VHH binders against Isthmin-1 (ism1). Designs and how they scored, part 1

All scores and structures are predictions.

Target 1, 164 residues: Isthmin-1 (ism1), of Danio rerio (Zebrafish) (Brachydanio rerio) (q5ege1r286to449)
Amino acid sequence: LFGVDTDSCERWMNCKSEFLKKYMSKVATDLPSCPCFYPTEVAYSTADVHDANTKRNFRWKDASGPKEKLEIYKPTARYCIRSMLTLESTTLAAQHCCYDDSMKLITRGKGAGTPNLISTEFSADLHYKVDILPWIICKGDWSRYNHARPPNNGQKCAENPQDE
Structure headers, positions and changes below count from the first letter of each chain, unless a header shows other numbers; antibody chains aren't numbered by Kabat.
ipSAE, averaged over its two directions, is called F for ESMFold2-Fast, E for ESMFold2 and O for OpenDDE. V2 adds 0.75 times the mean of E and O to 0.25 times the DockQ between the complexes of E and O.
[cut] marks letters that were taken out.
Atom coordinates printed by the task and the answers are left out, and those that the model quotes come from them; centres of patches stay.

## First folded at step 1 (VHH)

Design a01 (framework vhh_8k46_1)
Fold by ESMFold2-Fast, scan of step 1:
Structure a01 (fold): chain B 164 residues (1-164), chain A 125 residues (1-125)
Amino acid sequence: as target 1 above (164 residues)
Amino acid sequence: AVQLQASGGGFVQPGGSLRLSCAASGFTFSSYAMGWFRQAPGKEREFVSAISGSGGSTYYADSVKGRFTISRDNSKNTVYLQMNSLRAEDTATYYCAKDSEYDFWSGYEPYFDYWGQGTQVTVSS
């Protein structure tokens, strides 16, 4: 404690930020944009959803179950979805989108989805080390954690702030 | 050059079993995670299973968990997919893929690299 650097989050960010920035850029072109409203097709069927930015179709899975622990990791979210890996994937990442009680995309704050740099479909252990452990190390400080992560929405939804 | 050769596909009735193999060359096999993906006609490719370089960790899509088993033999540079209790919806071309879990923090850009030749699996009565 005395004379020892006790800010493990700051140390983690300083050691890994250069690589993560480059990887985040690559992830931004690989992942689909979050739909502005929870897709009914995804909730009740396994239909593909076309993403205009990547010119690809994606399958989405519900990510609202007890194992997701939304009350801890996304406390204002009611529903979340995660994109599935495909052979067209150029990274190991999965998009993560979270929605409020009105099925509307949460674009900022603690309830906003945070893309998984490593999909749980590829490796639960690597996902924990890359996505979950840094959040724990940062003591749930979502603002510092999210500083080193890609954005969860590549398109502006109707109620997103104007940022011209 | 990296090469992945998938084999073992064929025709099987619902409830049957098949074992797929993927023979790898051109890289240090034990240093890379290996995975299986599949694609049915007119559909997107989907993740099926993956195994760590050491074989100590395995991962499965929910649709195949409990029915499929991935394994590897690092002395033979081969990854396997044992498919049991096959269903009509398992009909697809199966591909093996190379990637690395161990290089992420060493500056590796995590992505799927070097897709193998596909092997067709048809489940019909």
Scores: ipSAE 0.006, ipTM 0.159, lowest interface PAE 10.2, mean pLDDT 75

Design a02 (framework vhh_8k46_1)
Fold by ESMFold2-Fast, scan of step 1:
Structure a02 (fold): chain B 164 residues (1-164), chain A 123 residues (1-123)
Amino acid sequence: as target 1 above (164 residues)
Amino acid sequence: AVQLQASGGGFVQPGGSLRLSCAASGFTFSDYAMGWFRQAPGKEREFVSAISWSGGSTYYADSVKGRFTISRDNSKNTVYLQMNSLRAEDTATYYCAADRYEFWSGYTEYDYWGQGTQVTVSS
């Protein structure tokens, strides 16, 4: 009597395998925390920055340029940064942090950065397939995407108002 | 020139055991993660297990966790799947696959696939 139609979005977003649980756990421990404000000097510097939580040094790069297409993938963000892979990396993931016009970390909603499972430094093509394509299959449904890929809340930064 | 040859399938009774092997050639085996997938008649292909390039990380589908063990021997270019406590629901063609990135197939496409080996669990 009642149809059950699981679309492609549901399949991509609602994976509950032990494989993904283990990988997400490794990603969480491998990546630096997002600074609460956009660190312009750090993003443009080649100097490594120490992360107190992981006890490791990370280099950050700007991810706000035209090729990042923030108007499509992070539409309320003005600035973003991405962590770079290091010799100590245990995954291929990169931290992704996005900031509003006031340079404050976006902690929820469609502009919030979420960890990239595959760094663009490792492979832009694989990053697209793993991190971006699921969002496209979900037709930009940020509520479902953020449920499966929780936004980074940073270093206990003040939470943004709910994004609708 | 790339080949993945799965073997070790056969007929087994419920509660029995089988060990599958996948022999790889034509690529640098030790640089690739390896996965096992299965497909029963009329069903979609599903993930079974994966092992990292070094063997340091292993992953299992909930349906096989505690019963199956994946391992590899990089000196022999071979990945293995030890299947214990087999059930009728495990009846399927089993495929091995090589992936540069250690991920479940639902998130990435595996680079190389073999022809598979049939496992039938029946009394």
Scores: ipSAE 0.000, ipTM 0.128, lowest interface PAE 13.0, mean pLDDT 75

Design a03 (framework vhh_8k46_1)
Fold by ESMFold2-Fast, scan of step 1:
Structure a03 (fold): chain B 164 residues (1-164), chain A 124 residues (1-124)
Amino acid sequence: as target 1 above (164 residues)
Amino acid sequence: AVQLQASGGGFVQPGGSLRLSCAASGRTFSSYAMGWFRQAPGKEREFVSAISWSGGSTYYADSVKGRFTISRDNSKNTVYLQMNSLRAEDTATYYCAADLSRFLEWLLPEYDYWGQGTQVTVSS
């Protein structure tokens, strides 16, 4: 077919929004809430941390290393963490939380984490296609991206001022 | 649309082995992540194992780590689950799944089917 899609971000978001909403709703009940401050002992330990919202234990890993390319994907974040899949996981998703220089959770704007719909533990290739590629397509318009992938606000942490 | 056919189940003694197969129809198999789930009598369905489209990444439930191995052969459009050191607790109907969530249809052809189950019974 002819007629190139000249607004790929808009068409991607509209085409799959209903299925994405349904899955994200399920993901929201499966994943831990982001801690309001960077949990250094949790991110580097192998011990499970209890999440009060889900009443389940989760392991966290550091997601701040060079391979994460925060300068590209989360340019205002200093640190990020990602949750690990558990025995009770009903989705293949992972929580993603990003923190500023003061180790406070970023709840808005280009540095805020959003749930990864596909954990890198399940598939790095699918994670790229499902989580990273849509961000790349929409990255110049954070407002539209945030509509499809709302940023984390943790365990009802103090909200940051909205960024564009 | 892709359809899945699970096979290879049966009766086995504790400590035995079985190899399950999931054959996919269609030409897009190599673009799909694939997974195995199981449901024991009177229990909820649980995740068993998953494999990326390329085979480069695998994940296992803690209950099966070290005993089960997932693999795929994209030339045969088939995913496998090698089950070793089987226990009574592994007794279940096993299901294969492609594109575990319909939200993935934006990057893959539409897919509606979980494969038919194959029964595994571990009993002495």
Scores: ipSAE 0.006, ipTM 0.157, lowest interface PAE 9.3, mean pLDDT 72

Design a04 (framework vhh_8k46_1)
Fold by ESMFold2-Fast, scan of step 1:
Structure a04 (fold): chain B 164 residues (1-164), chain A 123 residues (1-123)
Amino acid sequence: as target 1 above (164 residues)
Amino acid sequence: AVQLQASGGGFVQPGGSLRLSCAASGFTFSSYAMGWFRQAPGKEREFVSAISGSGGSTYYADSVKGRFTISRDNSKNTVYLQMNSLRAEDTATYYCAKDTSFLEWLSDYFDYWGQGTQVTVSS
């Protein structure tokens, strides 16, 4: 029992580390990769964006409005987007991507988007319990949170992103 | 594998009623919240109603509150949506959805939308 008393954040991360890794692998297969630059098609939510890695089309919504409170949850991000659920979705997850002032994808640190394990489109309440509450328990410790939920499924953008 | 089979849709006149059913299999039904969503042609998918695993809590979109009633029978692994006072704007394909438990992250099978059922309200 000695050495079992850890802070709430450490207990949450350690108790779910193996199971979370397996679930994250399934989520990574289901979710699109973040575009390396903010996609203009998101402005209307009317166009499908083809994801080369999954060979599927995804629709995206802007997640940059005042209700997202980026200054609290993603303090260095200027713009964020969230992928939409489709009939082909095998999980309840949504990709979350955040961009800097130059519209370039943030891949690390406090401003980086991380996968939502439960899409707000499915359930705002369940999303809070699964995605937001762990961040609160970890007191906004982005290094621990991002370790468990890597931005862009652990993938990085090329230094010189190109069209298609 | 998780399976969700929605049924009970059809044609109905404005002011009429329909009852939708969603038969679930492949998971412990009473441990999960269940919900109904709908999608009209050319529109985004929208939330309609949800019910907790025990049936003790229900939630409704403002557009259907007072007209629709969600219920479940855990002995039959079925969730229902009773739709009364139907309007033309209720015309949509209705989908049954399973909530993922916060503690069930090792689920190998997430069937989110299940099979849809079409509801058409017209005169």
Scores: ipSAE 0.006, ipTM 0.169, lowest interface PAE 10.3, mean pLDDT 75

Design a05 (framework vhh_8k46_1)
Fold by ESMFold2-Fast, scan of step 1:
Structure a05 (fold): chain B 164 residues (1-164), chain A 123 residues (1-123)
Amino acid sequence: as target 1 above (164 residues)
Amino acid sequence: AVQLQASGGGFVQPGGSLRLSCAASGFTFSDYAMGWFRQAPGKEREFVSAISGSGGYTYYADSVKGRFTISRDNSKNTVYLQMNSLRAEDTATYYCAAESYFDWLLSGEYDYWGQGTQVTVSS
């Protein structure tokens, strides 16, 4: 269709099930914390990175390419990375972290990474429906989206100023 | 039209095994992630297992991990659930589902699911 349906946005963003609540709590303990600075060597080499919070090792993949459309979905972000699924994963989710021109983690606002409920490694189509389509239907209301999908603040990284 | 048909349920003693099958038609099977859910009388529907379209990734609920194995045969348009070491708590109607934004993970509402197959574990 050619327009955005406000009623559809309310349906997609506010539809909550007990299953989703339980899934979100598992996602919080399953996903790694965002590194405070863009890990250039890790993102390009796929080396294992130890996460102190989960006490697990994770691999990260670059998520800054043209297919990510950062100019649309994460305006002000220069680089993004996404965590990869592991044998120990207890959810289908992936962590998403975005960084500014100084390679510092964006912790809030329209450029901040938000967790993917469905990893693109599991299903690109399901990820689109679950993570991307709600943003599109809601006309890019990043504040509402970030409320439902909170950005990760890494290992207590320095906070960015609140986006106006 | 999309069709999903679950089968293979039955009565089994604790410690026994069953293999469930879900035959799919009406869509390009290998493009869709598939899942199994179950619902016991008077309880909420719960997630059991999921498998990616390629079969390269599988996920299990903690309650079934190590006992159940999900697999698929894209040449036969079928997803399977091998259930080993069955317990009384596994008694439920089992449903298969193709990926759906609201029905799979988000809403808990399943408008277009296949017919379930009953599994009863009792001595």
Scores: ipSAE 0.013, ipTM 0.391, lowest interface PAE 7.1, mean pLDDT 78

Design a06 (framework vhh_8k46_1)
Fold by ESMFold2-Fast, scan of step 1:
Structure a06 (fold): chain B 164 residues (1-164), chain A 125 residues (1-125)
Amino acid sequence: as target 1 above (164 residues)
Amino acid sequence: AVQLQASGGGFVQPGGSLRLSCAASGFTFSSYGMGWFRQAPGKEREFVSAISYSGGSTYYADSVKGRFTISRDNSKNTVYLQMNSLRAEDTATYYCAADTSLWFGELSPYEYDYWGQGTQVTVSS
């Protein structure tokens, strides 16, 4: 909806500190991998889902409602989920996973989930400033951020075609 | 030069209360997150609490949740730590720190650039 502010985007990307590198490394080891298919039973229950990569159990909540504005932020996604913070969390981050009409994980493109560096259940305000605001000002070149972000497919789910 | 002056420590009995203050100068206080850390003799420094630049977000170590409250007054360049229901385990030198990394414009618990002088808190009967 808004044009890219290239100058502001470049300033944001170039202001990365040693903190960002260390925090991203911790986030990569703290977050669960996205399930290859939308876990419908887990999204509606209090049951934990075991993550083979971290060897920990995680709870997930649905992130597909109107307030998520998927038509703007994840225009090709139909369903999304977000991991919940636990007593074992070593960062403030949350995994974000998005799925297509067939409930299959989207691994590429605009519909793919983007790990939240700051979980909304920790602070919606800080999440907006850290995760959302940079995306808005860099909308035309999220590829740079995507190369630096933690992966959301640690379980080697089938990859989406590059052009779809 | 950046200066952080912690004060308000003292001797108190278990169950008592103290309020620590940290007066900051030499930087734009209202633009940076602030934190409190503590160090007991023979132990590593541990995180206690932190507050974002605006005061809109606060963070607490599990050991102090529900007992300690962090706040700030940007007009006075001061951050506070209200400590209630003090325990012997809270005995430590308390340090305030400023996160001037600027990447978040908020708190960075792993990258505090400036550390103030400590103020001693002793909780014993």
Scores: ipSAE 0.000, ipTM 0.122, lowest interface PAE 12.4, mean pLDDT 73

Design a07 (framework vhh_8k46_1)
Fold by ESMFold2-Fast, scan of step 1:
Structure a07 (fold): chain B 164 residues (1-164), chain A 123 residues (1-123)
Amino acid sequence: as target 1 above (164 residues)
Amino acid sequence: AVQLQASGGGFVQPGGSLRLSCAASGFTFDDYAMGWFRQAPGKEREFVSAISGSGGSTYYADSVKGRFTISRDNSKNTVYLQMNSLRAEDTATYYCAKGEYDILTGYSYFDYWGQGTQVTVSS
């Protein structure tokens, strides 16, 4: 449920936006780029995938299960993946990438993946408080939520048309 | 204990069809992704197809996309692989596997390789 005081979204933004901007700029150098198409072998494998931008290897895991509630949190996405924490990570963050029915990366709109500031591998409770709760208190208002947390656009991938 | 029983393999001519079944027990079937892997002689085990616990998401290796269809019947604890337009290169032992999906860690992997079933495509 998303029953909450309207003002709570503004109170959260005012208290956290500067911290989030600083943390996101640090996170951007630590996370892998999203593949342009859903990497089915990688999502179900423990194999490491080299990321050219960071020059490091990452493991990817499926984030498409019913407990992810994509119809609520990423309503136009069919598939999502999340990067796993590595020993070399300088942050506790994870990349989150979402894909349409054709397995093409969603680069904008409500279905686009956004980095998880706190990986569920580190703490599900802290992830909920930092990543999910702000979305809930803003009642899924993507324009307000994305002001502090821009969606992932991938690297060298064709962009989706502007969402209405 | 987790048990997986694969069946339905056999001999078939190029262009033919087979349907594989995997009967699962020992876990809450609906909560887990299921998958099919195959291993040809002298090759590494390779991914073929996977299906989410609800059946709402399916995944295919490029080599089988458009020819194979994965499905599941959660009331029977069974996952299926419908194989159409079979080719000589599809000859392999096929294994079913249970996916693990830990929502707290976001970790998905395949464990508990089932009994294999041999598929031979030969004229």
Scores: ipSAE 0.000, ipTM 0.107, lowest interface PAE 16.7, mean pLDDT 71

Design a08 (framework vhh_8k46_1; at its last look DockQ between E and O 0.08; V2 from the best seeds 0.00; counts 0 for: pae E 10.6 > 2, placed apart)
Fold by ESMFold2, look of step 2:
Structure a08 (fold): chain B 164 residues (1-164), chain A 124 residues (1-124)
Amino acid sequence: as target 1 above (164 residues)
Amino acid sequence: AVQLQASGGGFVQPGGSLRLSCAASGFTFSSYAMGWFRQAPGKEREFVSAISSSGSYTYYADSVKGRFTISRDNSKNTVYLQMNSLRAEDTATYYCAADYDYVWGSYEPAFDYWGQGTQVTVSS
């Protein structure tokens, strides 16, 4: 049968190990929620933002530069940020949040940020293999990708984009 | 203007030690990974070591693992390279560089900012 076993995206979405399951659980509870508006300080420095859900302060850095290739990976996003690793971090992950040209959090759709399971700060090579390659093998299908890696909206920011 | 000022090079005998420093200005140091590269005469520039923006993760070329240690002090905007057990093949101009913390991988890093370099000579 032609094509019956060629959907690598489906295989990636359903590949689960006990280690990965435990790691994903730690990531989901340990990372900060995305701020509802782009913290403009990150254009010149890092931003220190209190996260109510974890009761911790997190430092954020800009993730909007040309090496991020937003036109490919997050095509409706104008700005993005990532949370920074600390010595107190218990995972290798980074929260990833993307914003439209009005600086409002994109909460769903093709421009929404999704958690990086491996921070670029730890290893760009592993980040590429763990976070980027799955997007590529899913042929940029943001709906399937976001199902496996849901965008964060723990602060319950206004839905963006709105239903049309 | 961005400036990276490397210092601490010099002459040492084989087996000796040196500590390189690179003072940074003109950008938000804590948002950038820092790296050390070296270039011997007639050879291509090669990667030596890198450290993540928070300082939590370090990387080393195989040729320097166990002998060199990278560190950073974000309060002083400075990255360091402690070089121990130096060998003749470590002779080179050493450059510090800064890059946005996304481009580390199996491909050659594309660093945004580069320093002037400092000469390390291990006599034989």
Scores: ipSAE 0.005, ipTM 0.348, lowest interface PAE 10.6, mean pLDDT 82
Fold by OpenDDE, look of step 2:
Structure a08 (fold): chain B 164 residues (1-164), chain A 124 residues (1-124)
Amino acid sequence: as target 1 above (164 residues)
Amino acid sequence: AVQLQASGGGFVQPGGSLRLSCAASGFTFSSYAMGWFRQAPGKEREFVSAISSSGSYTYYADSVKGRFTISRDNSKNTVYLQMNSLRAEDTATYYCAADYDYVWGSYEPAFDYWGQGTQVTVSS
């Protein structure tokens, strides 16, 4: 399936699974767009936000806690959030969004959130396999990871940072 | 009440082996990732290893990779740490911990439940 000289990261990036492609397509339509600003209410509970693109309401949960190890995985992010699964969800995915010190969405670069194909609400194991392990396999090469998992900017927020 | 009871610690010579066990009760064991931490005198507690709820995935600190193996038996509500090729620097009190929403690579502060420590001493 993959070239003999292809490293593990490249193999992951170049995965030609039809199932995966279809699933990712569904994820793209199922997930909410990232809010342009960090919804501060998630610091205390959860935030309900209407997503104009999907015309659905989504609940967001803070993902900035120690478990998230932002200093490692999102070193330029100050805050992150994840969308929660709903009864209307057609996938098991969660949108992951990260924000800078000014609570502005990071739209690109090493600090940008990327869609999680598997929500931790469903399975931490699968989330690890599908979302975290590839990052590790790519040795934290965010550029390659983000190429395969582009950050979301469905709300057309200002590019952040400007030069990355 | 949640309980995590670690056992299997003891004295061993360098190059020797030990197998730690942690018996869990009071929560849905099979839903939690399990981890091992250790703390040596005068040092901060450090992450050693973690295993996913199903046992399918494992994570290790660099210092123990290739020497330690974490495993679990959900039918027995027990997590294990097989420690081979032990070194003097492995001497520490070892702690078992549980985490429901484990993010891989996570360390001490975020774990939900902690057990009592078991002492491991590696000395000639």
Scores: ipSAE 0.018, ipTM 0.333, lowest interface PAE 6.6, mean pLDDT 89
Fold by ESMFold2-Fast, scan of step 1:
Structure a08 (fold): chain B 164 residues (1-164), chain A 124 residues (1-124)
Amino acid sequence: as target 1 above (164 residues)
Amino acid sequence: AVQLQASGGGFVQPGGSLRLSCAASGFTFSSYAMGWFRQAPGKEREFVSAISSSGSYTYYADSVKGRFTISRDNSKNTVYLQMNSLRAEDTATYYCAADYDYVWGSYEPAFDYWGQGTQVTVSS
C-alpha cells in the first residue's frame, strides 16, 4: 500500500493533459459550492438544496459513515457530505465537503474536502483510481495532493487555520 | 483476464454513420463504468465518451457531443457507440476501456484493457 514511487507522484502532479485541463475547468463550474455549515437537509436526504452560484438544485448525501473511513482520508473531519449526479450535470464529478465537530466547513488541511473528479455514483472503482490512488502514490502527503487538487470553497466561508 | 473486443469500424464518407460494439469478458461488467477512446495516427489517445455502470449517466467529449451516443447492455456484457454525422477528424482507431483508463492522474497501470481496437476511416 505504501511502497510509494516519488517519480510517479511527481508525474501525476505535473500532468498537463489537455483533456484533464478542460475537464477540471468544467468541474469548477459544474459543482455546487460547499455550504459553510453542515446543511440540515442532508440529515433527511429528501430535499433539493439550491446553489446560488450554479443556479441549480442539488441533492446531497451524508458521507460520514464508517465506509467513508474519515480517520484515514479526512482525519480531522467529523462530518462529510457529497453532492449527487443530476441530469443537468456536465461532468462525472461530485462535490465533497467536510465539517468539524462544530459543523463548520473545513477549508484547509487534512480534513478539507476536495472535489471528486469522478463521483462514486458513476464508478466507485474509477473514483478510487482518479481521486484516491494519487494520494497513495504521494505517500498520503496532503500538501502535495492539494497542490494538484485544491481544497474546495474559498467563497467567503471563514477559514480554518492549520494547527501545526 | 480482462478482455475487451471492439468491432464495427470501417470506411465511411463524411456525414455517414457507424455503430461500434465492445464485447467484454473476465470481470463483472455490470459493476464497471465503460468508456470509448480513440487514437489518430501520430497523436495521443484521447477520450470520446463514458457511461456509468447502471447506464444512468453519460459523458461526452465536446468534439463528439450531439453526434455520438454511448449505450450499454449489461445482459450481453457489451457497450456501444453510435456515431452519426461523421467527419474527417473522427478518423482514428477506437478502443473501449473498463474504468482502468490511465489517462487520469498520469498513472499507468500494467493492464491490457484496450484490446486491438477497431479502425474508423472517414474520407471522401
Scores: ipSAE 0.245, ipTM 0.610, lowest interface PAE 4.5, mean pLDDT 80
ESMFold2 (binder alone), look of step 2: mean pLDDT 78; pTM 0.781

Design a09 (framework vhh_8k46_1)
Fold by ESMFold2-Fast, scan of step 1:
Structure a09 (fold): chain B 164 residues (1-164), chain A 124 residues (1-124)
Amino acid sequence: as target 1 above (164 residues)
Amino acid sequence: AVQLQASGGGFVQPGGSLRLSCAASGRTFSDYAMGWFRQAPGKEREFVSAISWSGGSTYYADSVKGRFTISRDNSKNTVYLQMNSLRAEDTATYYCAAEPSYYWDLSEEEYDYWGQGTQVTVSS
């Protein structure tokens, strides 16, 4: 409970980093880009949002409530969303996007979403083991975690963030 | 954790109105999306209406749209369902439910906390 083993963190990061680099390149072509502003239509979970880069439609789900524990896992984020699996999905991954109090996408730092390698829609247990547990083993060291788990796919937003 | 208690049901004539209340206990009520579901005898539980954490977003099943209005008062930890132009087919036990999300879902599996229910009977 007290001693997170740094050797175990190093071992996990070295082993998983090589796997994640290969898988992330496939995931990047399967997942939608994060909207630059919080999409209020995600509240309905029936609105299809077209992604220009993948040329596919995605449904989004709110990931902001108490069970997401944003104060622990995304401490500067106010709102988060997660993409839903589709019949055209080539991976089990889901995009994860987090937004600040002004509903603008967080592209860097502790509050930025990172793709979930295993969607909670597929398996909450596997998601925890693959996406959450490595962060816990590394004592929430965001710099080590982000090396293996790059921030969300919001490059256009990073260039010219929403100003309204 | 949140506990819910629904009230306000009763007997009403067709075309009448009722207002259901769902009182929540627990510190974080304002972080929860709320939904109303109903179950008639011999039928599956069906979605009726939902409201987001702030009250800024609402949704209604086609069967009740235009007749029912959902609202909430976070200062009173209460969600309401105003039912107008009631019909015999609205006869059911009505349940309020809380989802640990700022926004609502239509699936009952997403709602972790449920009230005991309140009976609504629309009859002559």
Scores: ipSAE 0.000, ipTM 0.143, lowest interface PAE 16.3, mean pLDDT 76

Design a10 (framework vhh_8k46_1)
Fold by ESMFold2-Fast, scan of step 1:
Structure a10 (fold): chain B 164 residues (1-164), chain A 124 residues (1-124)
Amino acid sequence: as target 1 above (164 residues)
Amino acid sequence: AVQLQASGGGFVQPGGSLRLSCAASGFTFSSYAMGWFRQAPGKEREFVSAISGSGGSTYYADSVKGRFTISRDNSKNTVYLQMNSLRAEDTATYYCATDSTIFGVVSEYYFDYWGQGTQVTVSS
């Protein structure tokens, strides 16, 4: 599970389709930016959060529970949130944001969230293949993974210390 | 064995309409997303549209958005592509695919299940 295969990682990273390149560009304009601090509205599960860049309101849900396996997939993150799909969504993607013990957005390194290209609400299986599996086979090469799937910092929040 | 059978293609004049069908077998249809791709003569295969297993979410290529509509009938294991306001540039062989091919990536971690194509020709 935790072994990495450089050849398998190379195959994944080099098997890029024109569709995937186009889709990644499109999700940047459809998804909300991560709030710089964990939004209290998510803690209450009762309110939409306004995104200034898209000028739209988004509903978020908590992604911090035991089944998210943060100790494995987002080490150093204490809390994570995921944006919800709506009937008016133009992509299959969901924003993913992770926060430290001080409720501050993690903007780099192993604990930083990156957009889910496929929302779990659309297809859990496709999400695993597109978003999770590349992380698993490339986790020994975080720099390569982060180059293809850059960490969130859409609102230009204060950068975290470099992850060594 | 997974099988996908596309049908409904034909000849139409610019501005015309066609409805394509893709009959699926060999898997639990409602659990998988479905997509349509097309390939024009001498060109690479390109994405057209996708629909989630439940039918609640759809995605379209910019070139077809507003003209094409994807839908599915899980009781009949069939996905459809309604094509309106057809243009000469829409001339291609159209293929359906299950979610493992929605990104056009084939590897040992993905299974490429492509349907047999159906030809669409738009010409005056």
Scores: ipSAE 0.011, ipTM 0.187, lowest interface PAE 9.5, mean pLDDT 74

